# VH-VL binders against Putative dimethylsulfoniopropionate lyase DddL (dddL): the designs that were tried, part 34

Target 1, 232 residues: Putative dimethylsulfoniopropionate lyase DddL (dddL), of Cereibacter sphaeroides (q3j6l0)
Amino acid sequence: MHSLSERVEQLRLNDCPDWLYLLHEFDALYRQGSDGGSRPIRTHRKRVRDSLALIVEANPAVNDRPPEVKPVTAHLGRALDLGERGAVQGMSRALARVAGRLTWEYGYEKVPKALARKYAYCEILGPRGPICAERLILGFVLFAPSTTYPQHSHKDIEESYISVAGAWSENDAAVHAPGSLILNRPGLEHRITTGDLSPCLLAYAWTGSEERLNQPGMKLSSPRKARIEKGI
Short names: E, the ipSAE of ESMFold2; O, the ipSAE of OpenDDE; V2, 0.75 times the mean of E and O plus 0.25 times the DockQ between their complexes.

## First folded at step 11 (VH-VL; framework fv_dalutrafusp)

Design Y01 (from X03 with light chain Y96W; at its last look DockQ between E and O 0.51; V2 from the best seeds 0.00; counts 0 for: pae E 3.0 > 2)
Fold by OpenDDE, look of step 11:
Structure Y01 (fold): chain C 232 residues (1-232), chain A 119 residues (1-119), chain B 107 residues (1-107)
Amino acid sequence: as target 1 above (232 residues)
Amino acid sequence: EVQLVQSGAEVKKPGESLKISCKASGYSFTSYWINWVRQMPGKGLEWMGRIYPGDSDTNYAGKFKDQVTISADKSISTAYLQWSSLKASDTAMYYCARLYDNWGYFDYWGQGTLVTVSS
Amino acid sequence: DIQMTQSPSSLSASVGDRVTITCRASQDIWYYLNWYQQKPGKAPKLLIYDASNLETGVPSRFSGSGSGTDFTFTISSLQPEDIATYYCQQYDNRPWTFGQGTKVEIK
């Protein structure tokens, strides 16, 4: 009796409508709105869209990761509710469809105690999956109310945040609303703060070399002295 | 304004050591990769390697690995390319270039340093 | 290493002519291609990045197109100041590599 080992056929993106629709929302997210006259922002948005289009066309493998929750995910429901009322309601709805399949992570070997209950991120598309890609990372970051994410930078990676829900600030410069895009150039030091009333849900995109995206180095803040010298 | 200024032309003999420099100004030196590119006489461009002055991280093309050393002094915003023992085949123009967004393209270049190695 | 094959190696055209240069990559590099201009005795200058984006301050007569393995650089109307060698460069994988160059001369 030759046990026909049913070759579990590798799922691909076209076999996973909920993931595909979420990616369409990412495309829309980076297509919509003004560049604010910024060349770097325009270039980044174009890179994200062009990369995403090429990835989708290639019908990449989908490898479901074990779902994992973090304490902050208790706020996800409220964040999604708020997102549905905002400028990016389509994204919130699409994310809600796959919310039970998300792998939430800290990204640090040792998470500061102050962040352990107030922060997590999940990758949607990238080297870690579930949608496999080597040249782009897409995901979400979730913050509880009254969160301070410490100063950090990304070497060799260009990062953008687009707010899905909640109010937040970067480097105390402005209050950002849903739909607003913030670009962090490689090496730029930045700190994130959230409001006291509601959780904050951010969509994020990372662009860079394949090598760096596979090993994203997040460096937590330079010594206090270096921050003062930079006026941050 | 962003500027990369390289050291002057060098005339050397085979076996001699050499260190040429690229001084950067007009931007945060520690936040961008500096690259070295070789151009032999009448030939094309060859990427040699790069350094990130912020942490002195370096990468070399295989062809140039162990043939040259790239370094930087962040206190004076200067990158270096050095040889321990020059060969006649090292005769070339050498350019330093800044890498924009640390990934995509070389947006600023030095004026080049001509190195001539002749017996 | 990714090989970049540029064609032609040299060309001569008249002022006002359309000039086309091609670059072929040995593998799919998406849009990770730049074009540089190098005038005699000068350092290279960036003209086009990400296959089709014109660098700031570069005249509109310059353009780029293509994706994957085949790319094209175009000068819509050749000017005397365009005498130079042009290079394509991929940044998909290190080591970054250049085409062999195309020398553009005016008749």
Scores: ipSAE 0.780, ipTM 0.895, lowest interface PAE 0.8, mean pLDDT 93
Fold by ESMFold2, look of step 11:
Structure Y01 (fold): chain C 232 residues (1-232), chain A 119 residues (1-119), chain B 107 residues (1-107)
Amino acid sequence: as target 1 above (232 residues)
Amino acid sequence: EVQLVQSGAEVKKPGESLKISCKASGYSFTSYWINWVRQMPGKGLEWMGRIYPGDSDTNYAGKFKDQVTISADKSISTAYLQWSSLKASDTAMYYCARLYDNWGYFDYWGQGTLVTVSS
Amino acid sequence: DIQMTQSPSSLSASVGDRVTITCRASQDIWYYLNWYQQKPGKAPKLLIYDASNLETGVPSRFSGSGSGTDFTFTISSLQPEDIATYYCQQYDNRPWTFGQGTKVEIK
């Protein structure tokens, strides 16, 4: 008996134009400001784009996931409206075409009560699909208004967030507009705080070794890991 | 200014122990991997292993596992490479090097520590 | 372990010549390849990262290209200060491995 993956009999990216167009918008999003910014930001942007180009060229498998919603997804329509009228219209339009197929989830085994109604994420490309890849993860995080989300640097992964819609601040200070990027570098703690008036939609990317991106617990947040280390 | 300053050259006999050091400055020591690279006389570069000083996570290349110990002292921002029993074949230049953000390339190198093991 | 094979092991060229060094990986490593320069008696220095990106302060006569398994490093116009040994290095999978090195000399 042959392995299904080795026979390549499943749906592939080139058969899925709406997914492909969404990936084109990710490329465009990471191209914005690519010649500007600090060297770490420029290097990261290029890594995301180079990795995405290699994945697209390979025409990877597409494995649909069951659609899933979370309480925060009631805000998705508003976030898409805001994005469509802003600087990143193409991304919002492309995401809207697949919005009903998204699998929204939490990054925790037991989600903190403060966050249960205020955030969720979905993977677009990565080890769990729908677009299969082992060396890059792309997705979206959706926040309700007035949300604080802690994030910690990773020792084997580069992580970035780019605003698609809404306003947000890093470390409870500077406000970022659509198109702004936060790079989660070693030694820097980042705290995402969203404004009070509108939901916030962020695109995210993780680059790193195949080993680290494919670990069973990679969907779990650093806060859960830190909580376990403190006796939870 | 990022700097990695290594301990001085060592001349040892087979069977002796040795611990060489790499003192880091100019960055957050606990947030970057420090790697050790060997260069035997007249030969190329070999990655030996690395440590993440923040949690002491270590990785070794298979040929060096159980042959050396990599450690760090966070209080003085120093990484170490240690042998419990040197062999003549340990004669080499040893470099420490920092790994760029999250992963990638070795962006800063120590000046090297020459270890000579002779009968 | 990913084997990195450099070619040639040494070369000799005149000032102003174009110098080309190749590096082949034993498996597909995407763009996860770096080039280092090591001058006699000194620690290695990063020149090119991620196959084709020039490190800050490195002269534009240095360049890199390739992906997958086959990579090329070029000095477009050799200068006297370029006498060194050059190493490719992959970081796709541990252990990180280097090519055996290419010594570049001036005739």
Scores: ipSAE 0.482, ipTM 0.788, lowest interface PAE 3.0, mean pLDDT 85
ESMFold2 (binder alone), look of step 11: mean pLDDT 93; pTM 0.940

Design Y02 (from X07 with light chain R53N; at its last look DockQ between E and O 0.64; V2 from the best seeds 0.57)
Fold by OpenDDE, look of step 11:
Structure Y02 (fold): chain C 232 residues (1-232), chain A 119 residues (1-119), chain B 107 residues (1-107)
Amino acid sequence: as target 1 above (232 residues)
Amino acid sequence: EVQLVQSGAEVKKPGESLKISCKASGYSFTSYWINWVRQMPGKGLEWMGRIYPGDSDTNYAGKFKDQVTISADKSISTAYLQWSSLKASDTAMYYCARLYDNWGYFDYWGQGTLVTVSS
Amino acid sequence: DIQMTQSPSSLSASVGDRVTITCRASQDIYYYLNWYQQKPGKAPKLLIYDASNLETGVPSRFSGSGSGTDFTFTISSLQPEDIATYYCQQYDNRPWTFGQGTKVEIK
């Protein structure tokens, strides 16, 4: 009785319409809107779109990860509801379809106690999956109301945030609304704060070398070190 | 304005040590990778390695690993390339270059330092 | 290491001619390719980044195209000041590598 080991055929992106539609929403997200006259922002948006197009064309493997929730995911429902009413409603709807398949993570070996219930992120596309890619990372970050994400920087990684839902601020400079793009260049120190009324859901993109994206390091900066480096 | 200014030409003998410099100005020195590129006479460009002055992180191409040392002094916004023992084959033009966005392309270059090693 | 094969090694053309240089990567590098110009006795200068983007201040007669393994650099109308050696460079994986260069001369 030759046990026909049913070769579980590797799922590809074209076999997973919900993931594919979510990626289309990411493409739209980075296609739409103004660059605000910023060359770095324009270049980053183009890089994200071009990378995404090449990845989609290659019909990458889809490896579902075990779903994992974090305390902050209790706010995901409200965030999605808010997103559906905003400028990025398509993204919110597409995300909702795969919400039960998301692997939420902290990204730190030790998560600060203050963040343990107020923060998590999930990768959609990248080296860790579920959509396999080596040269781009796409995902979401979820914050509870009244959250302060500590000052940090990303060495060798260019990062962008686009708000899907909720109001937030970076480095106390401005209040960002859904649809607004914030670019964090490599090495830029930044702190994130959220409003008191609603959760904040951000779409994020990381660009960088293949080597670095496979080992993304977030360096939490001590307030002192950041001041010294800024000459303040 | 962003500028990279390198030290002057060097004439050395085999076995001698050498340290050449690249002084940066017009930007945050600690926030960008500085790279060294070799160009042998009449030849192409070879990436040697890089340093991030903010934390002194360094990477080398395999060919140059243990052959040279890259360092930086952030107090004076200067990067260095050094040899403990020069060879005749080290005769080349050496360029320092800034890496835009810490990946991608070299947007600013030094004027180059010619190193001649001859017995 | 990723090998970059540039062609031709040298060319001579007349003022106003279209000049084309090709660069082939040993593996898929997406659009992670830059083009530099090096004039005699000078440091390299960035002309094109990310395969097809013109650097600020660079004349529009310069252009780049391609993705994956095959890339093209073009001068639409060669000018006397364009006498230089041109290099492609990949930044997909370290060590970063350059093509062997193309020397462009005027007849």
Scores: ipSAE 0.437, ipTM 0.806, lowest interface PAE 1.9, mean pLDDT 92
Fold by ESMFold2, look of step 11:
Structure Y02 (fold): chain C 232 residues (1-232), chain A 119 residues (1-119), chain B 107 residues (1-107)
Amino acid sequence: as target 1 above (232 residues)
Amino acid sequence: EVQLVQSGAEVKKPGESLKISCKASGYSFTSYWINWVRQMPGKGLEWMGRIYPGDSDTNYAGKFKDQVTISADKSISTAYLQWSSLKASDTAMYYCARLYDNWGYFDYWGQGTLVTVSS
Amino acid sequence: DIQMTQSPSSLSASVGDRVTITCRASQDIYYYLNWYQQKPGKAPKLLIYDASNLETGVPSRFSGSGSGTDFTFTISSLQPEDIATYYCQQYDNRPWTFGQGTKVEIK
């Protein structure tokens, strides 16, 4: 009835071509404009690509996580359709091949109830992702239409977003097209606002100290609602 | 332009207290780590610790924990390194340095503060 | 703590010589290594960040390479103004640590 021993084989990245192809799309996404842009952006792009190359070369472990959905993931199919017809269609196609295996989550800190219906993220590569790594986190954030998401820089990490699908703006200023990169720099408060007609899908990357990347409860930048004894 | 200006040289006796300063200008003081680095006479560089002035988050290298206090005053954009009781072995040059962005390298350094402790 | 070992501790070379300094980390630090120059009586100055990236305004005769545990810093043609002590520094894990320094002098 009970197995005396169960053989356990550790899958590696080279055994998982659809995951590997998705990482190739991340590399391509960060290669775009690698010789242009501001110095902070060029440095960040190089860090992401250099770290990814070192990780891929090491043939890391791949551990499937149970698939998980969130209310916002009802929009994923539409986001992938939009991305497939856009400037970064390779990323959208590669993500689509693993879409049923994604683990969508909010992280480990409390989020506003209304925002929990309008966003979620999934980690692709990192300490908690299917592709194991300690010094880089790659993933996706999915937003419903008409979503406002404040973000702040994190101590000891660099964070970027690249648009995959949908329209969004930063600090009510520019509408970002697919392929555009935003570097979340120190001391800047950023506010993402998504368009009202379609969902928005962003790729993200974190480079930073292993301590910060491995810290329990780390999440994509999200606001902390101030608790106020007296009403506002 | 980014600038870190440190307080002047100090000559002290063992057992005395001391607080040296690093005044920042040309950037958002509360948004960057300020680090302290010691260089003993004729020796190399040692990272002592750092502070994030925006929330006073502080980290120390183990050998300096409980030996010095790092603090900041946001209202005057100034970081401090403080001893409650100096020792002769505290004789050194002390630098403050800003961490580039949130993570990486020290891009701006103060001119240094020479502290001499002798009886 | 990550130990950083520089070699040599000092050297003397002629103007125009190629100078090489090595730095070995006690564990894998990826490319998380910087090189600083310190001239007598001055604060350190960043020359190279992330193992191989030349800081703005630094002459192209300076270069760096390596990843993992072994790193190299090179001055392709030594100039009189390059008399200084050079330090590697890792930022992979705190406490951040420096090599012991390499003093470079002109013969």
Scores: ipSAE 0.645, ipTM 0.832, lowest interface PAE 1.9, mean pLDDT 86
ESMFold2 (binder alone), look of step 11: mean pLDDT 93; pTM 0.942

Design Y03 (from Y01 with heavy chain D101H; at its last look DockQ between E and O 0.64; V2 from the best seeds 0.00; counts 0 for: pae E 2.1 > 2)
Fold by ESMFold2, look of step 11:
Structure Y03 (fold): chain C 232 residues (1-232), chain A 119 residues (1-119), chain B 107 residues (1-107)
Amino acid sequence: as target 1 above (232 residues)
Amino acid sequence: EVQLVQSGAEVKKPGESLKISCKASGYSFTSYWINWVRQMPGKGLEWMGRIYPGDSDTNYAGKFKDQVTISADKSISTAYLQWSSLKASDTAMYYCARLYHNWGYFDYWGQGTLVTVSS
Amino acid sequence: DIQMTQSPSSLSASVGDRVTITCRASQDIWYYLNWYQQKPGKAPKLLIYDASNLETGVPSRFSGSGSGTDFTFTISSLQPEDIATYYCQQYDNRPWTFGQGTKVEIK
């Protein structure tokens, strides 16, 4: 058949080296401090890395979503520049290679006006990401300078953030540097405050049941998450 | 130290009501799921359901839904398992157990409450 | 509901023997599998979480392995205090389910 060369085959992760290299940077990011930190943090790091290894080994489907920007994404270039000069430059370089393919969202249809220009997130791997997975979500959240962002604890998932670029503090208690991990534990409420002069880029991970991670309306680093609308 | 202390053994007749308790200490009671697990005499373990005391959100295994009520009183850090009308088949050991973090495994267990339902 | 099938249902072994218990899930549960020990008259105790991780204070003679549908629990050198019933438990999907248990006795 002469038309077989035009047949579209399902792309898989191994066909997409820039996505695969970005996932390698997530693995490296969660490997940092693997012998140190508190027991809950070490356990969480291992869960993320074990889940990611199982997903990568399975060579999952890759389905690109239509690129989407938000007002805050005007800061992405600066955040990547800062990250490249910092401790996690490999992550920034890998993200830069796919930056034009990212789908930035608010996580729900109606966002507080105070935050509409100050944050967005993108899913890299997960039920709604370009790299398909049901039992792990990986992504990034981007904040403008001078942003205060309240968070709520989660009942059914484990959530972490790792600093990639920019200065930020948790509950005004400590300034976090690139590579630092915050675990969103039960009973611990978080407020993120970013510095005045530079944007802040965080990587995030969610582990949890397949049912919970696939459920629409789940919070992703915000007090109110809009429904995610997927492209065709 | 985390502890879950359950109420004492009960001997009841079919048709009677019963409410057994699980008092928690040594951690933030409102921030962890409390689960109930049944073990019938000589049998294995069955997950019955759970409650998140911070907002009273509950989940039940299908076979126990509408058969029992799970509740909590956060002012005294206590979870409850309740029957409105006991059956002889409810004779079992009942454990409460804390869920590690928000999802995973049961890291702390109560000592168990033996419920005997006989005429 | 995810069915968990343990084998064997009971066993007898001598002190020092290697003991192996298997657990099969009715569907792929990744590594979302725990092992508990229940001694007579006592509540269950977590030994292994997430298929292969020893809980704090658990002796190194206990180990676990596997992912997907097939899991193995091993006692490398059986001791008299290991007389108990052992349960696997999945937490991939609710309702969370246990295997029927494996009763371990000393010959």
Scores: ipSAE 0.604, ipTM 0.816, lowest interface PAE 2.1, mean pLDDT 86
Fold by OpenDDE, look of step 11:
Structure Y03 (fold): chain C 232 residues (1-232), chain A 119 residues (1-119), chain B 107 residues (1-107)
Amino acid sequence: as target 1 above (232 residues)
Amino acid sequence: EVQLVQSGAEVKKPGESLKISCKASGYSFTSYWINWVRQMPGKGLEWMGRIYPGDSDTNYAGKFKDQVTISADKSISTAYLQWSSLKASDTAMYYCARLYHNWGYFDYWGQGTLVTVSS
Amino acid sequence: DIQMTQSPSSLSASVGDRVTITCRASQDIWYYLNWYQQKPGKAPKLLIYDASNLETGVPSRFSGSGSGTDFTFTISSLQPEDIATYYCQQYDNRPWTFGQGTKVEIK
């Protein structure tokens, strides 16, 4: 009785419509809106879209990761509700369809106690999956109300945030609303704060070399040294 | 305005040591990779390596590994390329170049330093 | 290492002519390709980044196209000031590598 080891056929993106639709929403997210006259922002948006198009065309493997929740995910429902009322309602709806399949992570070996209940991120597309890609990372970051994400920077990685839901600020410079794009250039130190009333849900994109994206190495910057050096 | 200014031309003999410099201005020196590119006489461009002055992280092309040393002094916004023992084959133009946002293209270049090694 | 094969090695054309240079990568590098101009005795200057984007201040007669392994650089109308050697450069993987260059002269 030759046990027909049912070769579990590797799922691909075209076999997973909910993931594919979510990626279409990412494309729309980075296609829509103004670059504010900023060349770096325009270039980054184009890179994200072009990369995403190439990845989708290649019909990448989809490797489902075990779903994992974090304390902050208790706020995900409210964040999605808020997102559905905003400028990026399509993204919120698409995300809601796969919400039970998300792997939420901290990204740090040691998460500060203050953040443990107020922060998490999930990768949608990237080296870690579920949608396999080596040259782009797409995902979401979720914050509870009244959160301060500590000052940090990303070496050799260009990062963008697009607000899906909630109000937030970076480096106390402005209050960002849904649909707003913030670009963090490599090496730029930034701190994130959220409002006290609602959770904040951000879509994020990372661009960089394949080597760096596979080992993003997030380093929390000591608040004191970075403030002194930048005169902030 | 962003500028990279390199040290002057060098004439050396085989076996001598040499250190050439690239001084940066007009931007945050510690936030951008500085690269060195070699161009032998009448030949093309060769990427040698890079340094991130913020933490002195360095990468070399295999061909140049252990052949040269790249360093930086962030206090004076200057990057260096050095040889412990020059060879005649090291005769070339050497350029420093800034990498745009640590990924992609070289947006600013030094004027080049000509190194001539002859007996 | 990724090999960049540039063609032709040299060309001579008249003022106003269309000039085309090609660059082929040994592997798929997506759009991670730049084009530089180097005039005699000068440092290279960036013209095109990410295969098809014109650098700020660069004349519109310069353009780039392609993805994957095959790329094209074009001067729509050659000008006297365009006498230079042109290089493609990939930044998909280190070590970053350049094409061997194309010397452009005016007849």
Scores: ipSAE 0.470, ipTM 0.807, lowest interface PAE 1.9, mean pLDDT 92
ESMFold2 (binder alone), look of step 11: mean pLDDT 93; pTM 0.944

